# VH-VL binders against Rho GTPase-activating protein 7 (ROPGAP7), part 9

Target 1, 201 residues: Rho GTPase-activating protein 7 (ROPGAP7), of Arabidopsis thaliana (Mouse-ear cress) (q8rwq4r167to367)
Amino acid sequence: LALEDIDGSPSFLEKALQFIEKYGTKIEGILRQSADVEEVERRVQEYEQGKTEFTFDEDPHVVGDCIKHVLRELPSSPVSASCCTALLEAYRIESKEARISSLRSAIAETFPEPNRRLLQRILKMMHTISSHSHENRMNPNAVAACMAPLLLRPLLAGECDLEDDFDGGEDNSAQLLAAANAANNAQAIITVLLEDYGSIF

## First folded at step 24 (VH-VL; from y1 with heavy chain S56N)

Design bb4
Fold by OpenDDE, look of step 24:
Structure bb4 (fold): chain C 201 residues (1-201), chain A 123 residues (1-123), chain B 112 residues (1-112)
Amino acid sequence: as target 1 above (201 residues)
Amino acid sequence: EVQLVESGGGLVQPGGSLRLSCSASGFTFDDYGMHWVRQAPGKGLEWVAYISSSGNNIYYGDTVKGRFTISRDNAKNSLFLQMSSLRAEDTAVYYCARDEWEDELYDYYMDVWGQGTTVTVSS
Amino acid sequence: DVVMTQSPLSLPVTPGAPASISCRSSQSLLHDNGYNYLEWYLQKPGQSPKLLIYLGSNRASGVPDRFSGSGSGTDFTLRISRVEAEDVGIYYCMQALRWPYTFGPGTKLEIK
């Protein structure tokens, strides 16, 4: 749904992803550096007004932020709470081979097809970027840090059954710790998906 | 010892040109991005330009775009700022600074600064 | 461009007393990764600037623990728990999230 328009043509998101894959790989700090908020808003409006092609001279940071914008504005998380839980369970497996197998199964068995396609497509872009870390200084961990919060929203929101549910005692400190752990887990999961992308997809 | 030393400052007339140099020592220069930052007399700091370690990524402040050119020679451990069409407002101490990378936190910051070189634009 | 502001611009402090400097950005400096890309620099008289704080709250190497950074989004604070004579100088905040990087106007800390 998010990658194709009604007529089957590439969506705004897909075109932005393609642009980043083509022109973003050599940009230092791509997805980390942000564009001016007004420039991003302007570019989204321009697209709605008929400027539907990204040209080579556009600012990669603006286009990158457009991707982030679209992901934030999705009515539902690209990865559902149940899917996040499945990924988290798979990630906790100690054996690398077993973990990869479990992640593959989790994605194949728990994800609805549109969500699976969307996740894979975004991870493809992220993997492409991270493969050029020698040029852009964005290794898999860095890329994951930037994008995991946008992909695994339920995990960060505490909507996933984490066995280690710190009894959400009213203690602000406990909540902060839980949030930090959730963020770290999200980043770690996405990092593994990038590092073992070819084995999982 | 990690060190940056700026040079090339001096007196120049409006509309003139000047080339600043920054010599790096004590670290692997080609692993680091570099910044120019300037400070007008009695004023605050103003970011001027950035160049990535490879030189492939360059950014400028709006006040110097089209007039200044940042470049580097990694073989000589040197950073440069070519200034053209100089204005009175360009009068400042110019600092070069190293852009350090923190791998665990995925951030860059300016951790080493030179002592600066003075540029005076006056008729 | 992101506009940075600071308050106060002048800060006279008694030795041993705490000090606080506010920094504001015209746009949020909070990234989706959860970090705020704000830095604090100190320029002592006759010296080049020195990094104090990065990512809003991390002390740079060699920076005393009496310095702390806090805040998120558009509002940030640098605190000095006990001001010493060596802390005299101009403090600058800088955003490092968007090009071009931009500094605040600076806060001059002086000893009363």
Scores: ipSAE 0.918, ipTM 0.946, lowest interface PAE 0.4, mean pLDDT 94
Fold by OpenDDE, fold request of step 25:
Structure bb4 (fold): chain C 201 residues (1-201), chain A 123 residues (1-123), chain B 112 residues (1-112)
Amino acid sequence: as target 1 above (201 residues)
Amino acid sequence: EVQLVESGGGLVQPGGSLRLSCSASGFTFDDYGMHWVRQAPGKGLEWVAYISSSGNNIYYGDTVKGRFTISRDNAKNSLFLQMSSLRAEDTAVYYCARDEWEDELYDYYMDVWGQGTTVTVSS
Amino acid sequence: DVVMTQSPLSLPVTPGAPASISCRSSQSLLHDNGYNYLEWYLQKPGQSPKLLIYLGSNRASGVPDRFSGSGSGTDFTLRISRVEAEDVGIYYCMQALRWPYTFGPGTKLEIK
């Protein structure tokens, strides 16, 4: 599990998530603003060299980017293509209550346990951030926009069997539109998961 | 009409201090982050500092960090820049700018600028 | 800090001709959300800077459609389809992804 090391201790990712939950909630533009690439690389290296604790004086944007870095470097998407499809299908349900129920079921039934745990854990951090939007100006939509591409990679990559395959011809314009739609759907799905986090998890 | 008006510029000796003010009108000041940007004579723009709407988040450019202090009084619709340990290279026109929020794109940008106030640091 | 560069630094243009300004960043300005956090500003002679483009390609309110922003990652371009006399000034790109914000050196557009 990306959240625990072999010895059962919290992983780099988990520690970073905890840091953001504790110190990142009041940071304006957290997860939107980025840190210096070299600083992020340095911090990752420092962790590997034994600096395994985040201190209060660290730059939240660096730690935030560490989270993003870890997610990008995962060998497989946190959410698989099949899981993305299930989420998308659930999301398309018009009734809010039915949608919530369907999302809950999709997550419970289609996700392998490690992936489910990972998604839930990341969403927990995101939910925490978004709950402080009055301070950090990162509402659920904004947070979702930042993180959805990292979580729902297959959806953005067009790997999900979407029935509404826009037979859009080989036209570059059609591909761009499809990509935009996929991104919007990913953001929307994650937004709903954040807005209804307590009802889904 | 949305307006920003800078004041407080003047001549100061090296090592001296100066306080700039920016008066905002025509909008809800406490909803917006604010920037200071400066421009040395005949030079380009340099970002100086930012303060969030609540004042809880502040950022400085490296050249002014530790010497300048950005602050605001929302009750008075005012932005401030306290400058200390002034140097010749701090000579510039100082602009205040509003950080506008774009809801649809989740972005901020500097959409309104003042006319600037001139600071000259010279012996 | 992110270093911003522009080319050319001086751009003499004949009225009615197109113009193009390049901006480069030392680090990618593309966020995972798919947006490039690059802004373009114009400072006309004797005036304060004015926002032209935000998020790399969006025109600010009141900006004529002859202005367009493009690019992604580290390479960006501001284009003017048909230069007018009123377009004279210094154009600055600025990155708004990382603190501190940083401006390019500016490109001076002049009429030939």
Scores: ipSAE 0.927, ipTM 0.950, lowest interface PAE 0.4, mean pLDDT 94
Fold by ESMFold2, fold request of step 25:
Parts: sequence; C-alpha cells; structure tokens
Structure bb4 (fold): chain C 201 residues (1-201), chain A 123 residues (1-123), chain B 112 residues (1-112)
Amino acid sequence: as target 1 above (201 residues)
Amino acid sequence: EVQLVESGGGLVQPGGSLRLSCSASGFTFDDYGMHWVRQAPGKGLEWVAYISSSGNNIYYGDTVKGRFTISRDNAKNSLFLQMSSLRAEDTAVYYCARDEWEDELYDYYMDVWGQGTTVTVSS
Amino acid sequence: DVVMTQSPLSLPVTPGAPASISCRSSQSLLHDNGYNYLEWYLQKPGQSPKLLIYLGSNRASGVPDRFSGSGSGTDFTLRISRVEAEDVGIYYCMQALRWPYTFGPGTKLEIK
C-alpha cells in the first residue's frame, strides 16, 4: 500500500507528506527546487535501513524529492489511464459549476478506492502548500505544474488523450505540440482539483 | 531606477572578520530574495549565499558554510554578509544581486547586480 | 553540488561571425514542470555580470535577438548569430535548480 506499511503504520510516503505539510509551508519554492539525486536515493536507503522518522532539521527539498521519487518508482500511475480519461472528459465541460461536479463524480464513481485515497492524500499536501503561497511563492498553478506529471502519467504518455481534440501527427513538431498540450491539461486538471478541493473531496 | 550598492570591503588578516553591506533603492526590497556572488582575482564567478524576501530561507555555498552569515534588514533596505574565519581564498570582489520571482514562469533569476566591493585577505 | 562545465574556455571570433558556447551539468536541470533551470550571464570587461538568458532559452529584457539559448537536461548552448564588438566578455552558465547554485567556469569571447 502506498500510504501504509503491511502492519498498518504510516509508510515512508505518508511520513514525507506529513513532513512537508508541517515544515514545508514556509519554504520558498518548495516542490520547485530540487535536491541532489544521489542524496534523495541515500535518504530512501536510510529509511529502509531503519531511519524511519524524519527529523525537523532535515532539508524540506530533500523530503519533497523523496515524495517525487516514490511516485516515479510506483509500478503503475497513481491515476490509471481510464481514470485520466474520465478526468479529462470532465475537465472539458465548459460550465465551471458542471465541471467541478463532473470531476467530483468521476473521482467518486470511477476510481478504485486505493487510487482515490492516494490521489486525495497527495492533493491534500499540495493544497496545504498552495494555501501558504504568499509565504512560499507556490500558488495552485505552480504546485500543479510540479506534481501533475507524476500523478497523471498516462495523460502525458498519450494513453488517455481524447483523439478528437488533438491534431497530432507523425512529425516531430506535431508530437512536441501534443506533449505540450498534455502537460497543460494535466496541470489544469490538478489546478482545478486544488482550487476546489473542499467541493471535490 | 533600481540600484544596488555594496560597501564594507577592505584589507583583513587571515582569521579576521568583515561585514559587507548592500544598499537597495528604487524597488520594494522586501518583495525580493537576494544573493551574494564573488569573483576571485582572475577567476570565474562563485555563488556564495541566498536569503529569501522574508529572511526565513537561507542557503550557502559549500566553501563559506559555517563561516559566513547572510542577513537582511527590510526596514533599512539592506542586505548583509558577515564574514568570519577569513582565508586567503576568500579574497574576491563581492557582488549583491536581486532575485526576481516570476509568478507566471515559477522561476528565480538574478536580474539586478551591484558594482561589487573588494575584500582582500592577506598577511 | 551540480558541477557545470563550459566549452570552449576561450573563443576568439571575427566580427560578424557566429559564435556558440556549450554548457554541461552533472545532473539534469529539466524539472518535472518542463522547464530547464539554466541561466546565461555576460560579464563585460570591468563590469558586473548581466543576465542574458533564463530558463535555458528566454532572453532577458533588452537582450538582442542575435542571442539565443537552447538545449535541455544536461546539455545547453548559447548562440550569437552575428558577433559584435560590444559582445566581448566572459559568458557564464549557471544552474538555478539545486542549492547551492553553481556557475560554469566561463568562456572568454574575444574579437580576433
């Protein structure tokens, strides 16, 4: 389970999320700044060797990258391809009120419970960070830009695109445009989920 | 007219201390993070330290960590670098630079630099 | 720390000719958000450094369009399409993704 160990105690991911919610809110550029790749891997290894708690003096940028590292290493995307398609269809609704309602319905009715719980948990941390954007400079768009590619991996891979919206082709320019549009859609979907978090979850 | 002016440089003995100042004008100082960057004679640029607009987020280069302290006084539009345990390799021109946060690009860049102040560490 | 290297370290150029400077980083500067956090600075003789390019390819205000930045990940290039006498100086790349920020060693551009 992504958020808990086999014995039901909080996982590394859950502990890292708690750390960022507690100590990351006043950190300028949190989730936008990166840590040394080998240092992040070393910290993950230290957890496996018995250092199972984060201390207050650990670097929030390292802990933030630990979250990203775990999400990248998951065997499957936090949001499956069919769930990404459902979110994309809901997001395309023109009316803001109907869009939010449709996003809420897609999450409540389409997602398997473990995936919904994981998405909601990650978004809770992101919502907490973006609620302190005056202090940390990370507004909902910025946080979404940094995290959406890790949450909606099938959308960026082109596995859940609505083909009738894209003028995709075989040349390199069309493929680059399709990738940029997918990244924009992923960011926009996550931004809406953050801005209307209470209504959706 | 956005302007940064460094001061406080001079000659100091190894092991000594020196405090650099950077005076800001023409902009709202407390909206911006600030950097110190140095350049040893005949050498390239070396990033030294950063302090966020609120003063709550501080980072140092490895060569100065534990010996230098960056600080700011937003009421006086001033940035400081307290240097201690100085070594010959700290001899350099020290620049302050303003860090602009671009909300639409989620980016920080050093858009305004001072003229520099010279620190010489010599017996 | 992210190690930055530049090539060449010295670049004599005839006026009006193009110039190209390479910058490499020991770790990728491409963030998950799609931006490359790589900057270029010019220090003209006797002057303070000045920002030329940010995010790998964006020209800073007042920088002529003969300057362009390209590249991604660990490999970046600054190009000057037509070198002018005012372009002489030392060009530095810098990464702005990981604390501590780090500069490349510099490339001295001279008119030959």
Scores: ipSAE 0.723, ipTM 0.868, lowest interface PAE 1.4, mean pLDDT 89
Fold by ESMFold2, fold request of step 25:
Structure bb4 (fold): chain C 201 residues (1-201), chain A 123 residues (1-123), chain B 112 residues (1-112)
Amino acid sequence: as target 1 above (201 residues)
Amino acid sequence: EVQLVESGGGLVQPGGSLRLSCSASGFTFDDYGMHWVRQAPGKGLEWVAYISSSGNNIYYGDTVKGRFTISRDNAKNSLFLQMSSLRAEDTAVYYCARDEWEDELYDYYMDVWGQGTTVTVSS
Amino acid sequence: DVVMTQSPLSLPVTPGAPASISCRSSQSLLHDNGYNYLEWYLQKPGQSPKLLIYLGSNRASGVPDRFSGSGSGTDFTLRISRVEAEDVGIYYCMQALRWPYTFGPGTKLEIK
């Protein structure tokens, strides 16, 4: 499990999420600012060497990049291709009330439990950050923009687009437009999940 | 009209202290982060320090960390740079700059600059 | 710290000719959100710096269309399609992704 070690104790990812929820809410630009690449690598190595707790004086931008590092290193995307398809179908529903209900159903009923738990846990951190946007400037759209590409990888890869305005991949311009559209959809889906977090989860 | 005016520059001995001020007008000062940027004579720009709109997030360039303190007084629309342990290499024109946050682009950039105040560190 | 470099450091140009300035960073400025946090500033003689380009390629308000920015990751270019006399000054790139923010060394653009 991404959130727990074998003995049931919190994983590195879970501890980093807890740190950001506690210390990141008042940090301007959290998740948008990046940390020095070598410093992030060093902190990951320190964990592997036995420094398994984050202390209050650690740089939140480093911890935020540690979260992103772990998500990139997961064996598979946090949200599978079929789950991305379900979210995209639900997102395209025009009525807000029906859309929220469909998103809730897709997450509760079609996601394998480990994937649902992981997504919900990451979204909880993101929701907490976005709820303090007047202090940290990270509204739901901004947080979603920073995190959605790490969560909805199959959608960005074109594996779940149900409406395709481009043929094959013969045009590099058409390919770039499709990638941009997929990125916008990923951000939009995550934004809705954040804005209506309490109703969906 | 958005305007920033620096003051407090002057001649100071090595090891001395000096306090720079930046007065803001024409905008809601406490909605914006603020920067100090300096330029030594005949040299390029060097970023010095940043303070967030609330004053709670502060960052320094490596060459000034531990010697300079950035602060602000939102009630007086004023930004400050307290400089101590001054060295010859701190001789520069010091600019204050407003940090613009674009909600739709999630970007910070320095959109408004003052005209600068000159600090000379000389024996 | 992110080290920024620029090439060339001195750029004499004939009026009306194109000009190109390269900027390189020691770490990628491309964020997961798809934006490059690279800015270009112009300091005209006797003036304070002024923003030209943000996010690598977006022209700031009031900047003429002959200025354009391009590039991604660690390699960026500022292009002036036809240099005019008012373009004389020093051009700086700056990264705005990682604290502390850092400027490039500057490129001095001169006529002739």
Scores: ipSAE 0.754, ipTM 0.880, lowest interface PAE 1.2, mean pLDDT 89

Design bb4
Fold by ESMFold2, fold request of step 25:
Structure bb4 (fold): chain C 201 residues (1-201), chain A 123 residues (1-123), chain B 112 residues (1-112)
Amino acid sequence: as target 1 above (201 residues)
Amino acid sequence: EVQLVESGGGLVQPGGSLRLSCSASGFTFDDYGMHWVRQAPGKGLEWVAYISSSGNNIYYGDTVKGRFTISRDNAKNSLFLQMSSLRAEDTAVYYCARDEWEDELYDYYMDVWGQGTTVTVSS
Amino acid sequence: DVVMTQSPLSLPVTPGAPASISCRSSQSLLHDNGYNYLEWYLQKPGQSPKLLIYLGSNRASGVPDRFSGSGSGTDFTLRISRVEAEDVGIYYCMQALRWPYTFGPGTKLEIK
């Protein structure tokens, strides 16, 4: 379980999420600003060596990158290809009320429970950050832009496009356009989930 | 016309203190973060410090951390750099620059610069 | 700190000829959001620096189309398709991803 160690205690990821919820809300550019790569790697190693708690004086940008590090290293995407397809189909519904209902249904009925809990937990941190955007400048679109590629990996990989069969185009411009569209869709989906968090979860 | 004007430069002895000011006009000062950037004689640009629009987020370059303090007075449209424990290597032209954070671009860039004020640290 | 390097450090150019300046960073400037947080500044003789390019390839307001930025990750290029006399100055790349911000050493472009 990504949020719990084997003994049921909070994992590194859960502790980092709690830190950001408590100390990251007033940090300008949180999740957009990056930390030194070696410093993030050292902090991950320190956890593995027994430093299992974050202290209040740690750099929130390092902790934010620790969250991203853990998400990148997960053996499978937090949201599977079929779940990404379901979210994309629901997002494209034009009526806001129907779209929210369809997103809620896709999450409740399509996601395995561990994946749903992980997504919901990460979105809770993101919602908390974006609720303080006057102080930290990270509105829902900004937070979604920074996190959606880590959550919706199959969409970014082209594994869940609805109606396009993208077979090995040799043209770099076609591939760049497809990647840009996927990134925009991933950001848009996560933005809706953040803006309507209470209704969806 | 958007303008930034630095002042307060001059000759100071090593170990001394000096306070630089940057006066802003032609825009809503408290909507913008601000930077100090310096350039030693015959050398390239060195980033010195940043302060957010509210003053709540502050970052320093390694060479000045602990000796310089960036601050702002939004009521007076003014940015400051308090320099203490000055060294010969702090001799430079000091520029203030306006930071443009674009919500749609999620980007920090220095879009307006002052003309600079010269600090000379010598006995 | 992110170390920025530039090549060449001195660039004499015949008027009307193209010019290219390379910039390298010690850590990737490509964020998960897909943007490269790399900027180019020009300091003309006797003047303050001026923003030229942001996000690796976007021209700032008033910058002529003969300037273009490209690259991703750790390798970036500023290109001037036809150098004019007014382009003389020192070109700096800068990263805007990790505090503290860091500039490259500068490339002095001059007419030969």
Scores: ipSAE 0.769, ipTM 0.883, lowest interface PAE 1.1, mean pLDDT 90
Fold by OpenDDE, fold request of step 25:
Structure bb4 (fold): chain C 201 residues (1-201), chain A 123 residues (1-123), chain B 112 residues (1-112)
Amino acid sequence: as target 1 above (201 residues)
Amino acid sequence: EVQLVESGGGLVQPGGSLRLSCSASGFTFDDYGMHWVRQAPGKGLEWVAYISSSGNNIYYGDTVKGRFTISRDNAKNSLFLQMSSLRAEDTAVYYCARDEWEDELYDYYMDVWGQGTTVTVSS
Amino acid sequence: DVVMTQSPLSLPVTPGAPASISCRSSQSLLHDNGYNYLEWYLQKPGQSPKLLIYLGSNRASGVPDRFSGSGSGTDFTLRISRVEAEDVGIYYCMQALRWPYTFGPGTKLEIK
């Protein structure tokens, strides 16, 4: 739904993803460095006004932030709470081969088709970026850190039934720790999906 | 010891040109991005330019865009700033700084600075 | 460009007393990754700037624990628990999230 418009043409998100894949791979700090907020807003407006193609001379950081903007503005998380839980369970498997198999199964069996497609498409871009880490300094971990919060919203929001939910009382310190753990898990999951992208997808 | 040494500063007329150099030693220069930062007399710090380790990514401050050119020679462990169309407001101490990467935290910061070289633009 | 501001611009402090410097950005420096891309630098008299804090709250190597950075989004604070004579200088905050990087105007800390 997010990748195609009603007429089947590539959406704003898809066009932005394609741009980053083509022109963003050599940009140092791509997805980490941000553009001016006003420039991003302006570019979104320009698209709505009919500037529907990204040209080679556009700032990759603006286009990257457009991707992030679209993901933030989605009415629901690209990855649902149940899907996040499934991914987390799969990730916790110690054997690499078994983990990969479990992740593959989780994605295939728990994700609605539109969500699976969206995740895979975004991960494809992320994988492409991370494969050029020698040029852009964005290894899988770095890319995952940037994008995981946008993809696995329920995990960061504490909406996933994690067995290790420290029933930590109303202690602010416990909540902070839980939030940090959730963020780390989200990053770790996405990192593995990138590192083993070819085996999972 | 990690060290940066700036040179090339001096007195120049308005509209003139000057080339600054920064010599790096004690580390693998081609692994690091580099910055120029300047400080006008009695004023604060102003970021001027950045160049990535490979030289493929370059950024400038708005006040110097179109007039200054940052470059590097990794074989010579050298950073450069070619300044043209110099103005009185370009008068400053110019620092080169190393952009250190923190792998675990996904951040860059300026951890090593030179002592600076003075540029004076005056008629 | 992101505009950085600091307060106060001048900070006279009695030795042994705590000090606090505020920094504000015109745009949020909080990235989706959860980090704030704010740095603090100290320039002592007659010296080059030195990094104190990166990512808003991490002390650089060799920085005493009396220094601490806090804040998120657009509001940040540098604190010195007990000011020493060696802490005299100008403190600058800098955003490193967006090009061009931009510094605050600086806060001059001096001993009363």
Scores: ipSAE 0.927, ipTM 0.950, lowest interface PAE 0.4, mean pLDDT 94

